# Ledger of designs, part 29: VHH binders against o26223

Target 1, 191 residues: o26223
Amino acid sequence: MKLLWTSQHIKVTVHIDGKVSKMDVLEAIKTRRSIRKYQDREVPEELIDKILDAAMCGPSAVDERPWHFIVVRNREMLEKIPEVHPYGAMVKDAPVAIIVCCDSSLEKIPGFWVQDCSIASQNILLAAHSLGLGAVWTGVYPLEDRVEGIRRLFSIPEHVIPFSVIPLGYPAENPGTRDLFDPDRIHLEKW

## First folded at step 1 (VHH)

Design v45 (framework vhh_vobarilizumab_d1)
Fold by ESMFold2-Fast, scan of step 1:
Structure v45 (fold): chain B 191 residues (1-191), chain A 119 residues (1-119)
Amino acid sequence: as target 1 above (191 residues)
Amino acid sequence: EVQLVESGGGLVQPGGSLRLSCAASGSTFSIYTMAWYRQAPGKGRELVAGITTGGSTSYADSVKGRFTISRDNAKNTLYLQMNSLRPEDTAVYYCARIEYHVTTGYDYWGQGTLVTVSS
């Protein structure tokens, strides 16, 4: 027996104008989408500061916290990113981008900086979403041509590794909610 | 003064092709990101395609796979190759220059060229 009037589950959509930054954590995680189309609106410095604070709050292997961030608002520089990053075409249309970098001099345990910078990148995406912004993670590391292209473009020292480029802005698209839960990927007690 | 002059518009049947051209004058073309926009009767302008100084391209979902943007820096000319045209592509097409030091939007626009896809 099934009830005719019952939806499978209630889907949550995030409105582009975002009434209040009161999104709970699970809602933020489940409704965050990659956004590649942005309104012609500047993002206030206050919101960027909140996003970067959130980025630095991630867990880090042996508390090494190797991340550094470059905030790019200069139109000329944003326009040049797609020339060194083939899948970063949308960056030129964004009002701002954040480049997540690893300072290798801060590394305490070999190799874990990749996880540290991944965590920082995801926190940027979630924080942006919670603040009514849209963002997308464009990959740089471990592709050596992209790493060197971004390094050259932003005068990044050799001991610093650019990890990701994250354009962000007020969203100009609403791709909707995804249903991604797959119980076949969950194993109890053993494989 | 920067001037952008579009050409190549016209009447075409569904499934047909057109190539639009935009001739730029008044400043160095090769250092700017260029774009094509369109405006259907009674509607706002929408971005169709963009191309950076290095040749990286972007397209609106509605035209992806059908339209190709390209540039010839030696001739100061931007192109839009439009294939498999649909009645929904009927619009005035505008050439636009993105100036690097502009904080928002596009710096210069052409007069537009009309594309009509007949049914």
Scores: ipSAE 0.000, ipTM 0.079, lowest interface PAE 22.8, mean pLDDT 82

Design v46 (framework vhh_vobarilizumab_d1)
Fold by ESMFold2-Fast, scan of step 1:
Structure v46 (fold): chain B 191 residues (1-191), chain A 119 residues (1-119)
Amino acid sequence: as target 1 above (191 residues)
Amino acid sequence: EVQLVESGGGLVQPGGSLRLSCAASGSTFSIYTMAWYRQAPGKGRELVAGITTGGSTSYADSVKGRFTISRDNAKNTLYLQMNSLRPEDTAVYYCAARIVYETSGYDYWGQGTLVTVSS
């Protein structure tokens, strides 16, 4: 039950250390980019703990919080992910990946687990960025072959659905900031 | 992975037209959200136009009504029809591709094609 103890440790560490993100929230949101190239450098466990704490702090429909996480550091396992996820080639080069899962037995409102796991995935990306790491969300659900491939590879039970695979590490690339503001997508009072 | 190759750039007079093409190879084109970006000397890259997998389009205010983005999934090609060109449209134009699910792992870029609008 190492993961359960890790969750307790995360809460105590955040409280004792007074650790908060030093990056402005708007800056973090605007400057976060998908990072697919990583330094050959291990990510400390305490940073993964902080990222997972942030993942679990997202809003959840009727507070169902159906998310579970698999932390993968084993090189052999990371190298097998591209075999079942054709757009996950970068995962084999990452020092660590987080698999975001939904435990369907925890679902209180049908279908909202997708939003819950999306929120958790985005929090992982933002938390990683705020800590000086790079990450990328590679989609698993709702692509049936990827869902089944990841399930088999990591021995995920039938009532648990793998949602996303997020490799992360210290960035070995620096993509520029994008100008994404589009006022045509904002409608006042009516469509 | 997808590889992108732009073509159709060149020198054109103000008020003229150009059609840019972006040929995609390697992966199935229809699963990508596609975009055209441009970069003028000494400036950052800016989004010109985007098109989703479902065909919804978006445009920068500076090109709206003059440029049209379109895709041909059967030919694995993205297009940018540029009309009423102005000197300020002078830039290197880049094709970009992103897989379905907006935050999935790939931002693919072409090498760019130069568009010069000058008398």
Scores: ipSAE 0.000, ipTM 0.112, lowest interface PAE 16.6, mean pLDDT 82

Design v47 (framework vhh_vobarilizumab_d1)
Fold by ESMFold2-Fast, scan of step 1:
Formats: structure tokens, sequence, C-alpha cells
Structure v47 (fold): chain B 191 residues (1-191), chain A 119 residues (1-119)
């Protein structure tokens, strides 16, 4: 006997003037902001599982899907991340962080794992936002000191490369919307 | 980091009822999907029932309609109400953390509680 759980599509909701409202995919993309301040409130494992499912649904070069994930909830471990990642100070204040890693043994096309792990990282940010959480991508690769620091801290094998550390939690800040559309960056037919 | 202690097992006659409890120590019970697992003598381990952090439940076909899983996050306790018990329900019952998307992947922390259904 075995119980099966299946993933399902997540509706995106946000609080607008204290009201919960649904948003479409484009609105989710446009309203996602980097969140670096979190409530002192645990994130249910159910939401982390949904976020990781979304991360693995990204396109990857020749379907190599080289990503692995480390979920960090241990307070002592979260507090050590800023020691090896200077601009990751907010991680120690988050209830949980996800470390996105590349298993180089799964790489089919040299160099495309960076794009694959970037896609997975972005999907984590969007999925977190869609679930009412906030998150921020803190870069690890290609900064050698951060790569080796994170590898040492989490006992990551040599064939696995830590790519990003993404703290997440319920947001304790509400940055406003940004208008980033720049038509000067769009060229028709030729440069 | 979470230690789980099962209790409530015992000997019961067919058709009887038992309520199992799983007490969690540590800071993480409320954020995990929890489940009841069982292992009968000479058989493999099988998942009986699961409950998410939000209270959504799932059950093995063999126990649907007879067993009810529930949780009390304020007390860090997981429950399994077992009704209409059958001899084939005889097993050691374990509580465990479960990932929603990983059927059959479990961490065992408790020693289990024995349920015997017999005359």
Amino acid sequence: as target 1 above (191 residues)
Amino acid sequence: EVQLVESGGGLVQPGGSLRLSCAASGSTFSIYTMAWYRQAPGKGRELVAGITTGGSTSYADSVKGRFTISRDNAKNTLYLQMNSLRPEDTAVYYCAKVHIYESGSFDYWGQGTLVTVSS
C-alpha cells in the first residue's frame, strides 16, 4: 500500500489593502520583489514542497535537470551562512532557506547548468510570491569564496556546485511596484 | 531534530476501536506534513494515513472510512482514531514526517506502538 500525493496548480493571491486578491501570471511576475525582512513565523513544509515542485518544472538544456536542493531550517546553520556569504545577512533572520545546487554528473551540455539553476531559482522566487511568501536570490556561483564556503558549511560533495541561497518567509516589508518597461531596449527586425 | 513518541496501542477485539497518539518534542511539528505508518510481522512497512500542515488528509484504501487522522499543533500531537478494527490491522504503528510529493519517503523517529486485533 502506498499513498500518492500529486502537485496541483497554485493560484496566486496577494493582500491589497488587507484584502486577499487573485493575480494572473503576468501580475505575479511584475509584482514579485526581493524580500529581505521576514516575520518570526514558520513556513509550513507543504508550501516548501510546492515551491520545490515548481522549481523542478523549469525548462533545462536537453532536459538535463541538474538541480538539487538543500532545505535549511536549523537556526544555527542559518546563522552561519552570513559568515561565508557577506551579502546574505538576511538569511539568519529567515525561518528557512533553500540552497540551489547543480549535480555536475547530470550535466549533458557543458556550461548550461548555470542557466538551468537560474531558471530553478527564479521559479522558487515566483512560487514563493504566489503562496504569499517573500524571498530573495543571494548569489553564490560564480564567486569562488562563496561556493567553497557554502560547500564546506553544508558538506556538499566536490561534484556538486552550490549556485544560490534563497531565504524565504512571510514578508515583514512591502516594497512598492516598479515600472521597469523600457521600449528603448526593444529593436524591430535589426539592431 | 524532532523526536516522536507513539502511544495508545494495545490488544482489542475485532470491531473495536483504539486511539493512537504521537507526541512531538522540538520546534518543528506545526510545519511538517505528518503520517502514520505501520509494519505487520513478516511484511514491509506501509503508509496508513497522512495529514498536511493545513489539515488536508489522505488515507490508504484499506483504512478509508475506518480510520481518522488529526493533529493538534498547539499540543504538538498527532492522532489516529481507528474504528472497526480487523485482524489485518495488527502491526506496530509509527508516526513520521512525510514530504507531500514523495510517496513512501519517510523519516522514522519513534519506537512505535503495537496494535493487536485478536480474540
Scores: ipSAE 0.000, ipTM 0.119, lowest interface PAE 18.2, mean pLDDT 81

Design v48 (framework vhh_vobarilizumab_d1)
Fold by ESMFold2-Fast, scan of step 1:
Structure v48 (fold): chain B 191 residues (1-191), chain A 120 residues (1-120)
Amino acid sequence: as target 1 above (191 residues)
Amino acid sequence: EVQLVESGGGLVQPGGSLRLSCAASGSTFSIYTMAWYRQAPGKGRELVAGITTGGSTSYADSVKGRFTISRDNAKNTLYLQMNSLRPEDTAVYYCATEVIYHTSGNYDYWGQGTLVTVSS
């Protein structure tokens, strides 16, 4: 059956530095880094499916789930993204990119779609990392020129807002982990 | 787009073996989950075996242990090694890409099929 091929039934093994990668949620969160250099190696469709499944599992305001996703593998299209996104130069070198969009017709509470799409974007980054891939969030919304450039490039209708462009691939760089814990930002009981 | 062409079918005796091949051209073969389906006379089409891009395999219970699916991404070719063939394996065998995004668009990427007849 077609249902045999859902993400729930797909077994994926990821190798990092020749070893199988298994990490818990806290490890994934703490070790995820923005990756902007990718191997010349294609990302399997099964991994993209797992990432998109994870993206849609995020919470959303009043369960509006306004997100839509465009998966871009076409080299000519990836090469055009830097023309409309000045800080998206790395996208042309990625084997695939995911464009996170908001369908405003699904919005139930004004403005919360930004948080909803941020959650979906972060879930893409975490899922990619857990599967041995690297990714980076390149911002589109709220920069009007980028929003309209991406809209035109991918034929996105007026009621849909491109939020982020996330290139991903097998990492060709290994930035170390960061020590970001700052106890001065934690207040007990009162400010 | 991707084009799929099956080959390797034929007439075999029960207990015999055949290897089916599916040659892919067009869009990159290596990123697709691939599958073999079959349709016997008077029956609906059924999934026989599948292989993900990472090489994970699955099989219908009726063929498990007898059939082996494999892929050669350098040659853009999918294979089905069929051993211990039975009369009930008689069918037209189809190569297909499987779209994991829960879309019906996967039917756009089917081969025309190759006939396997197992008789005695």
Scores: ipSAE 0.000, ipTM 0.139, lowest interface PAE 17.3, mean pLDDT 82

Design v49 (framework vhh_vobarilizumab_d1)
Fold by ESMFold2-Fast, scan of step 1:
Structure v49 (fold): chain B 191 residues (1-191), chain A 119 residues (1-119)
Amino acid sequence: as target 1 above (191 residues)
Amino acid sequence: EVQLVESGGGLVQPGGSLRLSCAASGSTFSIYTMAWYRQAPGKGRELVAGITTGGSTSYADSVKGRFTISRDNAKNTLYLQMNSLRPEDTAVYYCARYVIHTESGFDPWGQGTLVTVSS
């Protein structure tokens, strides 16, 4: 850590080094897998901060950047998520979850917030993977019952739309890499 | 709902020692970078020492080599061992979750514990 002092008024900037994986971008994209089993290990706040910084670096329609994030570490709250999200059972075993939200008051072009929040969600998954964590995207929007359930559970105001719930932690499973390249899905010049 | 309770302050002579404790309840202490701050009469709050979740520590130049910050995650407790105390160490000491970039975080402080170093 570095401390800087100026006159009798102290400006303190403290940098804490975290361990970062040496995975390049293409490797991260190709080897990222949905992880639903987590070690009984805490995730440092510094890693969550890095993941959210990466989430906010995604492109957005006309630079509207409508995303907001809720970080959930409270065990009681994590255990309530499966009650409103049928496929979110793994969240109860995760040390932390991030809820990706859209603040509709920030939307400049109707409907593009879905792409914006999808990009932010994927960046969370990739950043987590690059830092040695595992995560999974559990869908909320456009299923209205899940949207309203998550809204009520986390006191989300009406102008904010919960988009996804992403539990994350240190992986307790190691699925192999998938070979998904399919040249039949590539068309040259025309369909 | 989480509460931070500082203790261990008191009156001590120059060159003496004190051990401060900060007990956290109602939350998972082990995932946060924690810090000790102090505020002397008529001055703003200043960072004294910080400790990461993994145990890496940092200190203000004025206390380096004299103070030791540590944590016990099983007890949700943060400590500050203060040796070779000087009159200029006189202040109210606070524990808090460390916030990078600014002291203006909306993080609630505990009540603090007063340390007075006087002969």
Scores: ipSAE 0.000, ipTM 0.191, lowest interface PAE 16.8, mean pLDDT 82

Design v5 (framework vhh_vobarilizumab_d1)
Fold by ESMFold2-Fast, scan of step 1:
Structure v5 (fold): chain B 191 residues (1-191), chain A 119 residues (1-119)
Amino acid sequence: as target 1 above (191 residues)
Amino acid sequence: EVQLVESGGGLVQPGGSLRLSCAASGSIFSINAMAWYRQAPGKGRELVAGITSGGSTSYADSVKGRFTISRDNAKNTLYLQMNSLRPEDTAVYYCAKGLPWLGELLDYWGQGTLVTVSS
């Protein structure tokens, strides 16, 4: 099998334990949850490569694509992240983390890099979920102390802005699905 | 600003050995992953070996068991010990700061050192 999960592009019917199940993009979006507990298992490099390929496929304002990624597998480095990111305690227990960065020298329209890096971050979360992994977005930008802490810890140049830290691994928790649909937030034709 | 300077390349007979070095300056070498890449004539650059700050290593299948990557954080130096060299190992070898499993995301490249394996 090329992919552990093919719901991103095509609705797939599979037979598992004598049951027929269907996977599709909407189901993947609706069932993705933040995962903060990970198994003590390595994530293959091939899966990280697939996740990063998906991250770079997002739309970008005027196709500026300012994103850069740092992949952190070193346990010592993962253990130092909570020191500069107080709400990133789970990162030290993850087998790997991806730091999403913006190279400001690639920015063509002021301010849109935030949207670009948000899209890349969300694609990482969805791709991880589709591959049987769990992940969580931990915020860095726009909190200056976290931005500078992460920059110094990973020797990130001044023209590059760390945006998010996303630990990931095989999930060791299974939080239930949430029903988040609220029709009162939908307006037809006018507010 | 990071500077990388490779050395140790040369002409060697098949079955011989070489030790490459990469001197790094201008960065916190001890906290960064480092990698060796190579480029043979007519081919793209390929990952040879990677090492994390803590010493965890990864290797391309073509060099596993023959090459050993190591680092000396006190000297800010990366090494590649190459044993049982083959003609297909002929290439310019590059030191890079960055991600060993994602070749397109490299922070810095050195000038390279040429390794020729020929009889």
Scores: ipSAE 0.000, ipTM 0.091, lowest interface PAE 20.4, mean pLDDT 79

Design v50 (framework vhh_vobarilizumab_d1)
Fold by ESMFold2-Fast, scan of step 1:
Structure v50 (fold): chain B 191 residues (1-191), chain A 119 residues (1-119)
Amino acid sequence: as target 1 above (191 residues)
Amino acid sequence: EVQLVESGGGLVQPGGSLRLSCAASGSTFSIYTMAWYRQAPGKGRELVAGITTGGSTSYADSVKGRFTISRDNAKNTLYLQMNSLRPEDTAVYYCAARKPLDEIYHDYWGQGTLVTVSS
């Protein structure tokens, strides 16, 4: 021990106990991407519950909150979705999908259920992303054939309208982020 | 604020047709989401049909395929074309208007027009 002032090489292992990586709201919005490839890995019910809680927190016209949700985990049912939704092929490979529906009997003003269900759908996508999951919005309404196809597959009553099918899972792709800011779409004081 | 006046109600035989009109005044009609509601004796008021500012329509299952809602923003008028009328359609029909993004308040209602379907 004659080299008192020389640096020593120390090997350490770091354990990260209790550190939760959290995304701020702007980062979540800017980095969320449509994910269509999923790991063969179950999504815990607790995460689905958190996503659906977030879905129901959206603003709703006249507080009508007309949304209902179907959670689909059954592989045979997921495999049938592409038969009635041509752009829903990725759903069969997802561990779970959420069908966003409007119960028209809860509608207080006509037509605003579309905005209500759009807000719920976007909240599902953002919540999934914030929890480390990937998801994609596949459109159902207003395409009549898709609406009726999804209704028949999931025994949805006539007064309920399927709006979107959102497959989700742990992502098996990373498409990166997009720079979508376009100042030409911003008008100051007048058009 | 908007004022609404319904017209076109009356007595018709089963299988007949009737066109209701709702004239709006006092405000810019085009900014309102519009709807038709009805109330039969002893029953609650129910939504019949609705139309957004952009022209998207919705219908109660009981009238879908028989009734058509439309609007004419140049004439500040809402319409309900009622075809294949049934005795069960007998009710007072009300016109309603709401501003977009008005989450809890500012429903405007007409006084109603009676439609009776009877032989």
Scores: ipSAE 0.000, ipTM 0.086, lowest interface PAE 21.1, mean pLDDT 82

Design v51 (framework vhh_vobarilizumab_d1)
Fold by ESMFold2-Fast, scan of step 1:
Structure v51 (fold): chain B 191 residues (1-191), chain A 120 residues (1-120)
Amino acid sequence: as target 1 above (191 residues)
Amino acid sequence: EVQLVESGGGLVQPGGSLRLSCAASGSTFSIYTMAWYRQAPGKGRELVAGITTGGSTSYADSVKGRFTISRDNAKNTLYLQMNSLRPEDTAVYYCATTIYVHESGGYDYWGQGTLVTVSS
C-alpha cells in the first residue's frame, strides 16, 4: 500500500534518572525489555493510572473490552504470588503488580478474550517502558493451577479469568536491546 | 498444569497397525499444539508427528505416509494411527506439548510413555 497523507512521528516524553528523553513509538517497541529486578522505590499512583488508561485503549474483538485489572501493592500479597505461580518469583520483589483479568460476562464472541487480554498486557508493558519503568509479563492463563491459585489468592469470581500477572517498578537492570529482524520470516506475495 | 497419559502400545508383527491415544487433563487441551515423540533404547528422543490447534499436521520423514496424527478436542484426546509398522519403529512413544508463557518461558509437558514393540 501507498501512504496518501503525511504521517507524523509520535514522540513520548520519558523521565528517566532525572533526565527527560523523547522516545518515538517505534523506539519504545524496539527497546522494551522484560525487567525482573526493581529498585526499592515506590511507583506513583499517577503512573499506574496512565498505564491502565493505555491498557484499555487497545483494540478488542467486536469492541468487547472484557478486561479488568487488579492493582497489588500489598507486600504480603505480592510475596504469596510465587506460591501459586512458582515461575513468577520476581513478582515478590516488585513494588507493585497488575493482574490482567477477563470478565467473561463481557465476552461477545467466544475465545477472542485471550487476544484482547494479550493486547492489554502488551500495552501495559509498552506504557510502563515509555514512563521509565520496567515490567515483565508472567503468564497465568491457560495453566489451570495458576488460574485457580490466583483466583483463590485475590478472591476473583468464577466468571472472571486471571490472564497475566505483570510486576513493575523502576528498573534495577539494563539488559540492552536485541536485533531480532529476520528476513527469512518475510514472504513476498506467496509462501 | 497439563497431565498427559498415553495408551495403546503393545507388541505387533512387521506390517501391522496400532493406534496410540493420549488423554489430556488439568488444562485446556484445544489451545495446545500437540506432538508425538519416540525414544528407542540407547537413542535420544525424536519428534514423530505434530498437530496444531487448527489441525495442521507435520511428520518426520521416516513415518510420512504410514502414520497419521489427529485430535478430538471434545474428548481432550490426541491420537497416532500407525500403519505398516517396521522393527525400527520399536520405541517408547511419548505424548508432549510445550506451553509458551510470555516472559515465563516454555514449559514442556510429557506423558509417561507407552511401549511399542515391532518384532520380526
Scores: ipSAE 0.000, ipTM 0.131, lowest interface PAE 15.9, mean pLDDT 82

Design v52 (framework vhh_vobarilizumab_d1)
Fold by ESMFold2-Fast, scan of step 1:
Structure v52 (fold): chain B 191 residues (1-191), chain A 119 residues (1-119)
Amino acid sequence: as target 1 above (191 residues)
Amino acid sequence: EVQLVESGGGLVQPGGSLRLSCAASGSTFSIYTMAWYRQAPGKGRELVAGITTGGSTSYADSVKGRFTISRDNAKNTLYLQMNSLRPEDTAVYYCARSIHYVETAFDIWGQGTLVTVSS
C-alpha cells in the first residue's frame, strides 16, 4: 500500500491582477504563505469587499458572529502601528491593513470569540491569496500591550477587543512552497 | 511587570459576608479571563469562580448561589462577594489571570489572602 496524497483538482475561476486564473481550494491552502513585502500599488476596494465577505462566511459558535473589521488605508496611521506592535514593521509598507476585532457585547458563549476571530483572520489570508494578493497575520490578542496600543491608536471602545492586524497588498516576494505534512501527528481510532 | 495583590480576607462568623478584592498593576486586566482559587489547610488548590473578558461567569458547585465574582476594568480590580459563609470556606484565596477561556490555563497568580470562618 502507498501513502499518496493528491488534490481534488476542483477548479475555481478568480480575477487576479485583472486576469482570470484557476486555483483549486487545496492548492490555495497549500501555497498560501505569509507575505511581508508589498508592491507600491493600491488594492481596489472591490477586492477588499470580497475578502471581508469571505471573512464573515466563517463558522461561528452559536452563530454569535462577533467580528468587526477596520480597514486602514491612511499612510500616517499605518506608519504608527509598528510603534505599538513590535513585529508589525511590515504594516507601514502595506497599501492597506485590516484590523479584526471582537465586539464582546455579541459574545454568547464565553471565550469562543477567539476561535471566531481566528476563523475570520484565516479566511482573510486565504481569500487574499486566491485573489493574487499577499497578507500576513500579526498577532494582537492576547498580548495586553498590543491590544491597548491598537485600541488607543484606532479609537476602539472598551467593549471591543482588537484581535489581529493583517496587512495586505500585491506581493513583492515569493518565499516558495513548504512541505508540512507529518503523518506522525495523525492517530487512528485512539491516541 | 504584572502583579496581582489580594485583600479583604479576615475572620468572619458562619453565615456572615466578606468581599475580596484583587488589584492588578497597570493596564493588565481588561483583556484577560480572571479567576478566584482557594486552598484550604492541608488541601490542594481549587477553582472557586471565573469571569471572562465579556463578563460571563462560572462557579464551583460548592459556592454557587452564595458567591458572586465581578470585575471593574476601569479600576483594574477583580472582586469576590462571599455571602452565607461556612466553616468549609476557610482557605487562602488567590487571584489568577489567564490568557485563555479554559479554566485551568492561568499564568499569573497573586500572593493570597486568608479567610477564616469560625466562631
Scores: ipSAE 0.000, ipTM 0.134, lowest interface PAE 16.8, mean pLDDT 81

Design v53 (framework vhh_vobarilizumab_d1)
Fold by ESMFold2-Fast, scan of step 1:
Structure v53 (fold): chain B 191 residues (1-191), chain A 119 residues (1-119)
Amino acid sequence: as target 1 above (191 residues)
Amino acid sequence: EVQLVESGGGLVQPGGSLRLSCAASGSTFSIYTMAWYRQAPGKGRELVAGITTGGSTSYADSVKGRFTISRDNAKNTLYLQMNSLRPEDTAVYYCAKTVEYIHSYFDYWGQGTLVTVSS
């Protein structure tokens, strides 16, 4: 049986800040920047749902898919994050943050949950960027003080490990794109 | 967290019509591109029709002019109006949601509804 066409033939148009936009994958990867300043604007639930759908589509070691997500919109809770995460000061100014977690009971191969949650975190950043939002990955694991601080703050069970905190919103800064290609880091056949 | 439940299948004679429904619960329905797939015995799944969040539609060549896909975002429901049915349309029909930046491999599926076209 031959598939006559795929979901790639179904056109999707994204409306961002009243403007129609379309971004290909390579463009999204090359132009994504860490955004730490946000407009005082709500992020619609539909965009958060799209971002989390993308997060769960990442590859996972032996398909263990150990990720869980906490969506934080409560102003009081966002303002408490910098108390347990010093480099997360920008989180209190974001309209929403996503906490990426690993449920260790779902882990099939020891240690690979770190790669799984890294992939989920990167997918969140790319999906947010493609939808006209800005985001930044703030590290939690493997810093024990941050892991336990976030766990306590959000009542996370002991078998679940908070991995990253990703604030996101409509960007209030434009740091510009970087050209990072370095051919000296590419070795053909041997070092 | 979204669940998809198909309904409306049944037995119909050639030339007849059926309307399939897919009720979505959980995550917001309106943000997803939705599709209908079908699978006949001994064959792989075939994409039948798709509809974007904005209402743009696409159809397999085998069903163009006979089937119409539509959505009701207020009711979180996807529809497939099937006219001029043929024995070749006999299959289990599946509702699926898709993500625009991944191919149909990552589509999320319902349990299916059986359509039998026979005299």
Scores: ipSAE 0.000, ipTM 0.082, lowest interface PAE 19.9, mean pLDDT 81

Design v6 (framework vhh_vobarilizumab_d1)
Fold by ESMFold2-Fast, scan of step 1:
Parts: structure tokens; sequence; C-alpha cells
Structure v6 (fold): chain B 191 residues (1-191), chain A 119 residues (1-119)
């Protein structure tokens, strides 16, 4: 991946199925879809490194950056995730998953870690999409049974909160894009 | 108001065993996840073991197979059974209570108990 800066947009060169395309930031945001079907093809470590680099570039409250990440490639471990996360059935079929975690010892301002980890999760989804991969956000926090299930499965300490599980891989589906703009949700100057 | 009081620390020989206890105030113990942390001289605090309100356990790799965390909700007490102790286990051990809030985990800490592994 090559990044080119312009006055309004970040220009990204993306290789998709051996083809080169250019995707601006708005296009990436608008065309990203949840992908739950993956090719039987491993994701190179270099791409995971780029995705995690992008995840850590998100804004956080008072620059606390409380996120930690677990990268799971072990098939046996991926197959156990649906046992503790009912909506994580697709994870067993993914070549890799990233568990986004929050280290509470790094929080500087109470309560903002949820927003911080949401931002990191979205950056993972966008970065994956920009690199020709598909991913889906699956919620862990604030559902106590999922939090404790994931914690137990991956030996996550009690001061660290598993926030989301994001399986990713080369997409085996293309759901198309959505038009979600609703002007009735925009209020000028007051409610 | 939550108060955690650790006990059971002391001097033990390498290969020995020691059991730590943490007494917690009131009903807060039964709903909280609980954990043991330690801090060795010149190092930061690190997590040793955790246990959920339902009894699921987790351990740091350095203590797996040697330490066992358990809880007695009727007595509002957390335990850490430490077996096959090594000099590197020398540290002040802290009890912590973790609870979910709408905003954050809230941690309550004990004052610590010293464990020294030496002959």
Amino acid sequence: as target 1 above (191 residues)
Amino acid sequence: EVQLVESGGGLVQPGGSLRLSCAASGSIFSINAMAWYRQAPGKGRELVAGITSGGSTSYADSVKGRFTISRDNAKNTLYLQMNSLRPEDTAVYYCAAVRYSSKWYEDYWGQGTLVTVSS
C-alpha cells in the first residue's frame, strides 16, 4: 500500500485480486461492508501489521490510547470463539481474527475507553477494506457473558477488557454498497 | 465503600507453598471479578491471576500450573494458592476488585502483602 496526500483526500493505492485501484477516504468509508465469508487463503503478516498500525492512529480521550490487540491465527482457538460469542460463528471460517482490548491501567479519563476502542475497531475495518480484505465487527463489551468467555479463552487479565472480535480475510462475498444518508437526522442550529 | 485486606504473605523457601487471602467488605465481592497483582522491586505492577464472579479463572503464563486463584463468596474472601515458589515470585501481592460500570471498569485495591522467596 502507497499513501498519497492531497489537499482534501488521502489517495490510497490498493491491490485487489491482483488488480491496482485507487480509493479515496470517502470512497473507503462509503463502500466498506461487513464481510462474513472468507476465501481459504492466509493473510500475510505484513498486512496485519499495517492494519494494527492504522488502528493505533485513532484519536483517544486525552491521548490515553488504552488499546491492546490479540492476533489469533490458530484454527483450534478460532473454532472455540463461537462457543462464547453466539454471533461470532463466522470467526471459525476466517484465517485470522483481531481481538481489540482495553487496558484499564492506561485510562486517564473515566469512561472514554469504550469510545477509544470503538474508534480503533473502525480503523481496523477501514484499513482492512483499503487493503483488499474483508472484516466484520462483532461486539463483546458490554455483554458480560461474552466478555468473560473471551477473557477465559485467551487468558486475558481482569484489568484488561475484551471489547470486540474482528475476523478478517480475503472476501468471498460482495454485498454491494448502501445509501444511508437521511437528512431528517440533521438539525440546523437547534433540535 | 469497598475495603480489601490482604494477608498470608511471608518468607518461604524455593519450592515451597504459600496461600494468600483477601477479605472484602460487603456484597460488592459477590458481583465483582477479582484479581491478584504483584509488584517486584524496581518493576511495575503486573497481573498474576483473575477470577470472575461465576468462577472462571485466568493466569499469567509465568504462574500457570503453579498458582491457583479461588473465591468464597459466602465469606467474601479471595485466595491465591502458590506452589513451587521461585525467587522471581518475590513481590508485594495486591488484591483488586473489578466492576463494570456504564463508563468503565472500576478498580478497588488492597494495601498489599509481601511475599519473599529465599532460603
Scores: ipSAE 0.000, ipTM 0.082, lowest interface PAE 21.2, mean pLDDT 81

